# Miniprotein binders against p81326: the designs that were tried, part 124

Target 1, 226 residues: p81326
Amino acid sequence: MLHFGGFIMEINHISKILEKEREEYIRNKVEEYLKQGFSKDDAVNKANQSWRTYIGHRIQDVIYNLLKKFLKDSGLKVTTDKALNNRNLPEELDKVKRLIAINYGEYLFLPDADVIVYKVENNDIKIIAIISVKNSFRERRFETTYWKLKLKESPVTSHIKVFLATPDKDNEISYKCPNGKPKKMRIILEYELDGIYFLKEDFEETEKAKHFGKIVEDIIEISKKL

## First folded at step 14 (miniprotein)

Design xxE95D
Fold by ESMFold2-Fast, scan of step 14:
Structure xxE95D (fold): chain B 226 residues (1-226), chain A 101 residues (1-101)
Amino acid sequence: as target 1 above (226 residues)
Amino acid sequence: GPEEILEEAEKLLEEAYKLIREARELAEKGDPESLEKALKLLEKAIELLRKAIEKIQKALDQGVPEELRKKLERAFFMAEWLLLFAEWLLEYIKDRLEKQK
């Protein structure tokens, strides 16, 4: 039988595949911004920011579809923060939204939860995990960690697992210094989060830092304990 | 019997996996010629995966021992995973080629 891990490794190449459209995307966006009256330097900067957002959304969509397909037979459901921001929500999704909301005194805000896994048991909803998808760490480096720490403050949300999924194209958190020490960002993220799932081949696995393909099995095991 | 069907399905999965790997490498190159070649490989891989899935489902329908059932379910999961990736990559490549016309 073929080794299952080999099959999962194909997902690790999504970022590399998508990068091939980068140059044309940037060129088109620069032209668009120039026509809107931005300077050349501003147009280039905005185009690069637009690319980061675009690639992030494409990777998020792939992850959402994979999880939705592979978790359905385990009785688990998957949604997105985009779906939860719709004006008219089904009762089930409205309950999901309320169960991940964070209290700031008189205000409630949602965490930056790109993909949300939950289950419905006896017409009651239990949130299993929130997955943050990051294609790069140039900006918003510790945002996922911030949301994890906030969720831990409430008995309603403290059980929710917070995972990071990333190709880490720039080796920001998979690289080690010449002395073998992980970078500060990797140390902090791995310490605070419940897991990091890499969409890449070249990194050292730990108990909490794994290839993305292992996320399905991990989520199913967590759901059995809730 | 179900064990023979599993072996046939595994051969189809192995062939499909090799085609998908080649197509993925071509997609990473990203030029129109490579993308066109990748499309043909993916179409063949998807056909093989659907045959594998059909065989696995028929074997599972026969009421198999626990250990064989686990192997068939694992093969089914692998086939569905590869099919999802192949379908995604195929649509991605079609989009890329259309934008270049």
Scores: ipSAE 0.137, ipTM 0.554, lowest interface PAE 5.6, mean pLDDT 82

Design xxE95L
Fold by ESMFold2-Fast, scan of step 14:
Structure xxE95L (fold): chain B 226 residues (1-226), chain A 101 residues (1-101)
Amino acid sequence: as target 1 above (226 residues)
Amino acid sequence: GPEEILEEAEKLLEEAYKLIREARELAEKGDPESLEKALKLLEKAIELLRKAIEKIQKALDQGVPEELRKKLERAFFMAEWLLLFAEWLLEYIKLRLEKQK
């Protein structure tokens, strides 16, 4: 039985494959921090924090390249918040930046949008979705939800879909009620966000919680309705 | 005809998928012998996927009925997805093996 869903599941293993680099990365970072004068315990803790950032960026890069490739033929464009922070942006990216910026009185800030999907029609730009990529939650458990709620406050940005993409290795949001006890983080994230896309095999699937492989078709469908 | 081409492409995709799955499991082991075996499996899988993509593109060019066109397009996306994953894993393994030399 040849089917799309099974083939897409291979992407779920990218995090596991990348984790094989962890031990060497940690050893090298511990030595680096020890040379800087940190204690052994501090060096180990900082090395572990550095690894979490490193693996997160590598997963973000994979997702960016994947979406860029598969959305191109549907007339959709993909960028990153990192690209939008560059000086003297091309006109198109400057417009993208302005269309997702959030007002805080005298200040304007960009949301935490690791990957941004938009379309250009008749020289007008429409933002379709922003995707937040989280390898782990710990201190950043509701950051994506905060940005979703802020974007909903403005008629300019209220249509923008906010998605979370995660391997959720530690099963922090994989199930709503494991062992009969409600998981606040999973329940709130699913309720407030437009979708959660898992880069893993085992999780509680719902209308909003899906395998990552479904994100391309979902984004294309959303773009056609705009 | 185009339906026979779709069946041939699907067989190539299924074979490539099995090779990729085995290669992915070997990459998860991470030892040099497993990585070298995974590399060979991925090279074979990529060859099969490129053949599948060529067959699908040829069938689409023949002006097929809408239902068959949808199946061919879905097979094309599956092939492209697997090819992307296989190419990424291949480069990752090559980099890992290079660092060990």
Scores: ipSAE 0.046, ipTM 0.518, lowest interface PAE 7.1, mean pLDDT 83

Design xxE95Q
Fold by ESMFold2-Fast, scan of step 14:
Structure xxE95Q (fold): chain B 226 residues (1-226), chain A 101 residues (1-101)
Amino acid sequence: as target 1 above (226 residues)
Amino acid sequence: GPEEILEEAEKLLEEAYKLIREARELAEKGDPESLEKALKLLEKAIELLRKAIEKIQKALDQGVPEELRKKLERAFFMAEWLLLFAEWLLEYIKQRLEKQK
């Protein structure tokens, strides 16, 4: 059985793997659609639409498995909002769900928590961080910010770090506008969130906006204070 | 069938992992001869990993039962991480060799 303990990983290279996978995926889908009788332009458009759906799930799965693998040795556990919406929850996950749920009067809702990091200490659970994974910002640009602001309202959840993880392929928040100022979305996301982690090599780095490769160390450091 | 493809992919992953471990040990020695040997091992490991990824993807495309799909997805993830590490180590060694010219 493969064991990754003691292996050094250059997580920044994940963006290169995803880009190679994209090129192959698009080539294969274009060929498939051409065989079905679509024009070149239609085949390319359909292949790109198919990729956007595929990569969204792909990125979430990669991030979940990466964090689960590399945080395990630090005593940290990882789960997903999909796991928490299971009808038959183990006791531990039921408690995780209760500790991140937001109260809306008579109702409780989970935040946009694609990946959740927590620890078990003295038979109690402490939530460390919630990671929202966004492949694109089209119609969901401030969803993560809304959930961060809601979590801050309760002493039960106010300590939970809220991170955004994104390849930002279209450079919507990675770079400044031509006039040298950051875009409004970048300013708001960086101000309100606890961190932005880019799954790409080129971007304007700040104290809060970092390469995805730094997320493991940051989470471990945060967990030591809780 | 897809189960045989998973078994073949797992064997490729195991062989690639052994090559990567040997390459890492050679890279730690740091002499030009060891670094050149490490490059050859990593190139072979990358080739095996790409074959494993191709086999796994082909099996997933065939439509498989849920339990087998989970195993294939785990193998795919392992292959991706080994490939990332191998490519990183390859670049690191190439840079070291260039500096020693």
Scores: ipSAE 0.000, ipTM 0.138, lowest interface PAE 14.9, mean pLDDT 77

Design xxE95Y
Fold by ESMFold2-Fast, scan of step 14:
Structure xxE95Y (fold): chain B 226 residues (1-226), chain A 101 residues (1-101)
Amino acid sequence: as target 1 above (226 residues)
Amino acid sequence: GPEEILEEAEKLLEEAYKLIREARELAEKGDPESLEKALKLLEKAIELLRKAIEKIQKALDQGVPEELRKKLERAFFMAEWLLLFAEWLLEYIKYRLEKQK
């Protein structure tokens, strides 16, 4: 319905802008950890871990606010995994939490769903999509696919679309090998997930791997089929 | 008429986009001088975007044909997207500059 141009693509630069804080952030955190009695080596490692968490949360917040604003007029609601972990949940959010919970025998756990899109019709809640936001992969390369596969196993959750949103700054999944073949991680993620939305300009776009600006239109179209 | 309002709003959008793109490039450089310059560009861009949104909303409040309504809604969506980005970047740059003092 909507035509996107260069205007929408500006959001792809958020990660690059935030990275300009890195040097000062790490310096301040190293000093903080040294004052707490950590060794120089441990302080540096902890500061780098803190930075990865910080930038991840910043990107998640931007995505949450953007989706909340642009999906509102389509009757869609947006929440976060953080909101669902609040001790005092409104009835509506408690229902959302129950509808994405995964059974592990005697236990129920939430997937790693940074942003959740749902709709409410006649007091009935329908989950549309969950979005996992990854600033870097490292040891977490298949985390999102694990949750997708678990959600597929239940009739309650099998319809839920699972998306990955990532700047992929280090070209971990957007890189194309010299022979033209995508890396194994990219092939697996694209195959298993319902979509990958890149917060970057330079990558090989496909039907499922798209510029982040296209996510709003895609979610609206999915919601019309439910 | 509504067609002329759309044209006027699109010109404001193009001008704002140019300013936002320049401001974003300056923010990516990240030095205090570049950040100060980006702030001025973003303040002007936000002003232009708010004018564009006002014009588009006024046109949409009139009974317009379906095809023109779709174009106005697309322009409104684009203006709101750019405004959200520009406002986020403006506040972020203010935060960064305060920390540099």
Scores: ipSAE 0.305, ipTM 0.672, lowest interface PAE 4.2, mean pLDDT 84

Design xxF76L
Fold by ESMFold2-Fast, scan of step 14:
Structure xxF76L (fold): chain B 226 residues (1-226), chain A 101 residues (1-101)
Amino acid sequence: as target 1 above (226 residues)
Amino acid sequence: GPEEILEEAEKLLEEAYKLIREARELAEKGDPESLEKALKLLEKAIELLRKAIEKIQKALDQGVPEELRKKLERALFMAEWLLLFAEWLLEYIKERLEKQK
């Protein structure tokens, strides 16, 4: 018998391996930014941001490719916020972008939606879910919950499920406090979001907190009700 | 039958997972000898995963009860996840070794 928990790979070791390359990566990026005319302080800051983005991007790519592959036969489509920020959008993606945009008076912004799942029926688009991929919960830790609450305010977007996918390498939402209570962040994220999918083996499973291997089944079931 | 194929695929996945875990530990050490060992383990794991995927897909092509179909689809999802992870790690290790040649 297969046990999903036993087969979910933690990215912790990959992150540790990549940290050995960090100093060289940052050195090269600082040099690159200095050649572009940035100050030393700005170049260092931009290089550090680039490094954090690189590690996160690898996990996002794997999630995107896996969802695209396994949802295709269920009539579901997958895209990314990066694709939606392209200047030359196909008509279908332009409609997707409009259906997830949040109104701030005279301005519209996209939520922090690393991966977006939608379906097309009779040339009508229905957004099923957005997935936020987080490697760390330092700074802006409740950004995903902010976007969930904003989407909930509109009848156009209130049906959209908001999921978090995370290796939780620092055990920030898997660890329990000495008194046995979950950390405040875990309590808030689980309460406000529609689900948390872990890319790690060791965590307490609940109705909303599951191994990443369950995400395809859950999305397909949600899509059948829309 | 399809149930027997599922059991065979599960054993292949279990073996591949163990190889990938060992390869991760060796890759973390980062020395050339450890990286070379990790490559060999990952190549074997990828071979086992592709065999598992082939077996699962053949079983799914047969008329199977819904409960067994769900288990096979879950096994396929897991195999594809492990394959993507193993291929990413293999690529990373190969690039590191090329820098050291």
Scores: ipSAE 0.051, ipTM 0.472, lowest interface PAE 6.2, mean pLDDT 80

Design xxF76Y
Fold by ESMFold2-Fast, scan of step 14:
Structure xxF76Y (fold): chain B 226 residues (1-226), chain A 101 residues (1-101)
Amino acid sequence: as target 1 above (226 residues)
Amino acid sequence: GPEEILEEAEKLLEEAYKLIREARELAEKGDPESLEKALKLLEKAIELLRKAIEKIQKALDQGVPEELRKKLERAYFMAEWLLLFAEWLLEYIKERLEKQK
């Protein structure tokens, strides 16, 4: 008998399997950067940054394919910010791009959204949710919160749900007040965002902080209200 | 009937899950022999999962009672997820084997 817990466990193992590659990946990248003339310290720093990017993209790809597959039968469509940055956009994706663009006076910019869920009804496009995928928080702690706050400023984008999906391996946001000390990052992210979905079992569950296995169900329910 | 199909699909899912778990443990070992064994287990698991999905889809198409429909939809979701994981792990193992040749 399988529950959504089994589904979550396999996602957790993706991160663990990829982590087994870390030492070999880092060694190979350090060697590469040393051959390019970087110092030992710079080579190590660049290799670690390369690893964070690599594992992040691997997790994003799994989440994208998962959502695309499971939301299709509910009439929902999924795209990525990478797809929207293509020069020759299909009409449908060009409309999606315009509906999530943020106004900075004379300029319009796209939020950094790893995965975008939308629906098409009678040639009208409705953006349902934007999902930010974070494998680690070190240099980009509140990026998702910034984009949520900017989207709230416009009537066109204020309805869009902004979710964070994360394995949170370093326990940076897994608990609100471990050992009696409030975790600023967890508290702010939960307060400002529409939801946090954990790719792990050990975390403090709240109305907004859930196992990743619930994301498909939640998105479908949101789409019915729009 | 549809209840019998659900039972058959659940057995296929259980078998596939055992194969995937074994393949995952072999992938974590990372040596060529373990990776080759994992590849064969995943190919078998994918075959079983595709059979389970096909059976569940046929049952859903027959117009089933609400409670049975919910169970079939849950089994379908689990099968699709396990298939996605198995396909990802298979591709990962193929990449690892190429690097070790």
Scores: ipSAE 0.041, ipTM 0.432, lowest interface PAE 6.7, mean pLDDT 81

Design xxF77I
Fold by ESMFold2-Fast, scan of step 14:
Structure xxF77I (fold): chain B 226 residues (1-226), chain A 101 residues (1-101)
Amino acid sequence: as target 1 above (226 residues)
Amino acid sequence: GPEEILEEAEKLLEEAYKLIREARELAEKGDPESLEKALKLLEKAIELLRKAIEKIQKALDQGVPEELRKKLERAFIMAEWLLLFAEWLLEYIKERLEKQK
């Protein structure tokens, strides 16, 4: 009964479980690309790129469904940037979209907010948090930080918490490195963002860098303070 | 009394947790036999978790002392997290088995 954290930590294994599909997924995609007329080497390269996209979407979907279920009990709603990019939006989602849009002079753009948490009070919508989900940091390491800094510029969006959720399998932003020093990327992301939630066991926890299981309680607390 | 209900729920939760951990290890192996075994374990774990949640909710509804209420709420949250993970893993295993045929 001391193992509340242990129970929640089962979520950390999702990435490992999904990785078991990799070999079969790659085989099927290679076959598909060969049928389209690509060379063997091109088919393999395209299949590996397809896998990276696929696994990223799978992890995003898991996180969306977990947050949607647990936050519903607290009167909070969850949506995705994919839902907000639909051609015809319900009034509520249209309002959410407008409240997270960032101004670039004559243009408004949405941040890359994989998952969005909001609440509805007396016909008013308040955005609580956006969560960026990253399976790897190979090329887009500071993208989440860019959107956080842009959101801070407007009184409409400056209150919105920006979180990163990641399995970080390559230890790119984990503090538990062989030499024990935090990586530059970790320091910058933790400083600029409102929180980092890891889908892994192997890292040094701080006030802002936590196991993913803590995200629900943190969002609920933020919502109460607003 | 409500303390006995908490103890019963905690036993169900502990049993479910053990089944889920075994199922997760089997899912990580990923072969059809392991996945079939994991599926059965998860079905049993989900049954136990739903039973635990029901017991906890009934206890909370009857107005328990604050100290016991906090323990029941903690058990409830643990049960909900395990149930969500078990349901996700069950669906994943079903998809995986379907793809292997």
Scores: ipSAE 0.072, ipTM 0.492, lowest interface PAE 6.6, mean pLDDT 81

Design xxF77M
Fold by ESMFold2-Fast, scan of step 14:
Structure xxF77M (fold): chain B 226 residues (1-226), chain A 101 residues (1-101)
Amino acid sequence: as target 1 above (226 residues)
Amino acid sequence: GPEEILEEAEKLLEEAYKLIREARELAEKGDPESLEKALKLLEKAIELLRKAIEKIQKALDQGVPEELRKKLERAFMMAEWLLLFAEWLLEYIKERLEKQK
């Protein structure tokens, strides 16, 4: 596909953009906190904490826009859990919401699906994949795994692939060496999930843990089998 | 019976996860009042998860069929993972509250 080369190039470019955004964001937030009367050390700590929250939303938007752009020509559609939580849903998105919802007795809840890929055939909707986007693993380490296990229990949702996408800058789950044991969190996430896609170069690829540049072709291949 | 225990444990997991999700959202807001509310939700979630684990262990001890054993073991794993996460998040929030003093 013509777009695959462009996709890889844009991923490499985005890494550099995010690094520049981080530097500018931290500088601005440190100045803001200093003006509020915080010490330099406190201002830096607060700015770093603010960045972690900010980048989570920013990287979700980036991934959403990339997937939307590069999956369009393959007849695949992309939405977000935020879009599905809108009170007045278009008919198509209302159907997506119903097909992805998990039954908890009297309640139906959406998994924490930052990005959702689906296709439409003869007015029927097929959910292809859910992508959870995480910038850090300080909290919510096993949330994606829990949703995978719940989706697997229903005939309606058991076919849905659950992927994790992360820059993993702190090397919290990156497996760098074929020799030696990876961290417990990496072992669990890789075992239970359908794939982990890293927005970084410095890691050891496995069958399930790949560079983010592979995600478009993998989703297209999955879609063909459904 | 063991099937009823699984259903009860799954309802406890459902309730615990709702509390954890709400606590996470409050923790992301980061103000002292939101952090205090998040702590109370996590304390309740941890209690529910410990009850779920206890129920699952009792069911497994009864010698269940293979299919049901696999479901109980999966529920046990989910409960342990959520408990680990909830305990970590609770400690993280307590540390943040101490620094805001």
Scores: ipSAE 0.000, ipTM 0.144, lowest interface PAE 18.2, mean pLDDT 77

Design xxF77R
Fold by ESMFold2-Fast, scan of step 14:
Structure xxF77R (fold): chain B 226 residues (1-226), chain A 101 residues (1-101)
Amino acid sequence: as target 1 above (226 residues)
Amino acid sequence: GPEEILEEAEKLLEEAYKLIREARELAEKGDPESLEKALKLLEKAIELLRKAIEKIQKALDQGVPEELRKKLERAFRMAEWLLLFAEWLLEYIKERLEKQK
């Protein structure tokens, strides 16, 4: 309980840090654009666009660090697709890479796996989950579904859970039928993926669509069944 | 036969996905030249996806073994979602270019 309580407190703490970071980032970027001769309105718009790109990478790093910290005591390990693309891979990470790679004839590709959770048992590696981190860029959410379907094709990867983590600030998939109109994307993503974890408070909760604060306990529970 | 059609469809899906991935990376750069290149890649990907869907539908209309039918259905679903994603990204890029005019 304390473990999960601590995780939620850490998320809240980081949320406050990111809000302060946003204010400072936007202020500095607006100043830069004004110095370049842009109008105040253009400078603000450009600063907001720059923040959206920046926060996307920042959220991935935050999620990686949070999961690494809070899964360690459960014997679970965390890595990233960027770590797996290093030329000098440790033996353990090389094995992780091989266990999630998808075969396309002459080519082997990694799924779009921003964060990867695995365990080591008797020197054997078992992949637990892949987490795709998507911000408010709506079009990218369907790539996660594509990789889920490809992973299902192989007995080596069919057991791997595929999760989407998103702040969904534009309310693109937060509700199934807002104003009585079905959101096809939310319905499809929830159906095909193993879970959607929202980095926000206001969304339609289901057995598969949860607050990000639930992800640690869910991953631990899944790992016990493997 | 139906197995050969599945292989052809899977190759089309692979090619379409590569184009979509490249288009996504170009769209992230956001400059007009990159956005224009992304549009051309997405138009090509959409063409390939529509061909894949047509091939898969024709194969499914024939009597096929259960295991092959399941693979064709998964390929069909993948093609539909990639097509939807490509169409959405295309719309987004057109909007971006319009605002830059």
Scores: ipSAE 0.000, ipTM 0.263, lowest interface PAE 13.1, mean pLDDT 81

Design xxF77W
Fold by ESMFold2-Fast, scan of step 14:
Structure xxF77W (fold): chain B 226 residues (1-226), chain A 101 residues (1-101)
Amino acid sequence: as target 1 above (226 residues)
Amino acid sequence: GPEEILEEAEKLLEEAYKLIREARELAEKGDPESLEKALKLLEKAIELLRKAIEKIQKALDQGVPEELRKKLERAFWMAEWLLLFAEWLLEYIKERLEKQK
């Protein structure tokens, strides 16, 4: 049984938890830096910088847990590239690792697959989607696009959907120029990737650029075609 | 200060990159002796990269000007990418050595 309304409620609940977590984190870090003798302004700036590093990993964990919880009833499984880098892999995860590996001649490398969705039917594994989670687009802006292009080169991986999930707090790819045209980075990412899912409210939705709340139903529909 | 930490981290990244490049060349030769040597180089590179990441995170935790922040974030990304690459190469070499048993 699928409950998409429950997923939307969970996302809203987690958004409020993250806001509270940010407030507590910043407050604690500001106090820590003040005790070290920094000025109030310096302490606030340092705390905000620390939060930016922390939240990147935190958002990945949140997305992993949400997808794991809400895809389970549809027979879909979720893992991470971190899990695939463990030395002693279960047979199932070893197969997942091999099915997403990119061939560089004699070498096989994993893409930047923060979250991986797959299914198991009659002991056969089918990779559905790879989700790259980006908190910012400063120096890593086209990494996801590079991996999408590499995956398309192999018949083993060409069917795998590559999605980007991002809060885009700095409006780096959700902002439009005054003439209404999206920035070059947004145009390229939307064109090359299979979808962009925003963890924010204020942006123009398109066929491929959607609110994160739609990701579960999209993945389930894709899985039915495989 | 944070600028000095960036310089230290960049030196660690440069050393790690040299070790990874040498390990990759040894892995391409494919013989057991070269593969074992490559593993040792990658273990050293991974250690250096983890130290670099720790230094960069410490610098980012300090309030820094925008331009220095961008350089630290670039170094962090490079360190994480090289670490991921080194770990993947390490696993690949271990698999090759096991298949030779």
Scores: ipSAE 0.000, ipTM 0.110, lowest interface PAE 18.2, mean pLDDT 77

Design xxF77Y
Fold by ESMFold2-Fast, scan of step 14:
Structure xxF77Y (fold): chain B 226 residues (1-226), chain A 101 residues (1-101)
Amino acid sequence: as target 1 above (226 residues)
Amino acid sequence: GPEEILEEAEKLLEEAYKLIREARELAEKGDPESLEKALKLLEKAIELLRKAIEKIQKALDQGVPEELRKKLERAFYMAEWLLLFAEWLLEYIKERLEKQK
């Protein structure tokens, strides 16, 4: 039988295909920025930054659509932090936003929740999980951990599961040293987070670090206990 | 019986995955001939995945033992995910072919 992790490698391959379209994308964005009055150097730099953001969003979109489709018949709903930042929110999403927001005195902020899973039962909304999608860990490697720790501080949000989903293409947190010990970053992320789901096949699974294919089953199981 | 349906569905899933993987390699090459071949492979993969999904849904609707139900549900979710991905790749390839006319 096909291991779901094998198919997860497809997301990395799609990234490679999209990267081959880079030249055309950059060319078009440079022209766009030049029309807006930017210098040639600034236009090129902005186009390159735009490309890096674009390819990251494509992986997030795939994850969002996958979860939305697969969880629908289980009574679970899926949204994004992008949707929650709209000025005109439907009542249901406004409630979701309030239930996930973190209090900083007189201010409220949303965590880094690329994908949010919740359920509606008898007009009550229960947030099940948030999923942070990371393509690399070169910088801000513990950002997801920070949000997890902040959510744990509030009785309103302490039950929310915080998951990391990542292709980890550079083997930054899926690699083990020759002696079998994980790197410090992997140890910390696995300890603090509720789960890490790898969009790659070649890594050692643990209780909390799993192939992305297991995320649907895990979320459904969690939702039944709430 | 339901166990035979699971086995059939798993074979369809494995065959579809192989076709999708081959289509990816062809899409990566990017020339019109390779893209056209990839399109045909994805059409076949989507057909197989839809057959698998239909079989699994019918089996689940009939009431099965819990252990078998979990395996059928797993196969169902895998098939749905593969179908979603295959459909995305198909549209990507169609767009690439159109731009190269």
Scores: ipSAE 0.000, ipTM 0.265, lowest interface PAE 12.0, mean pLDDT 78

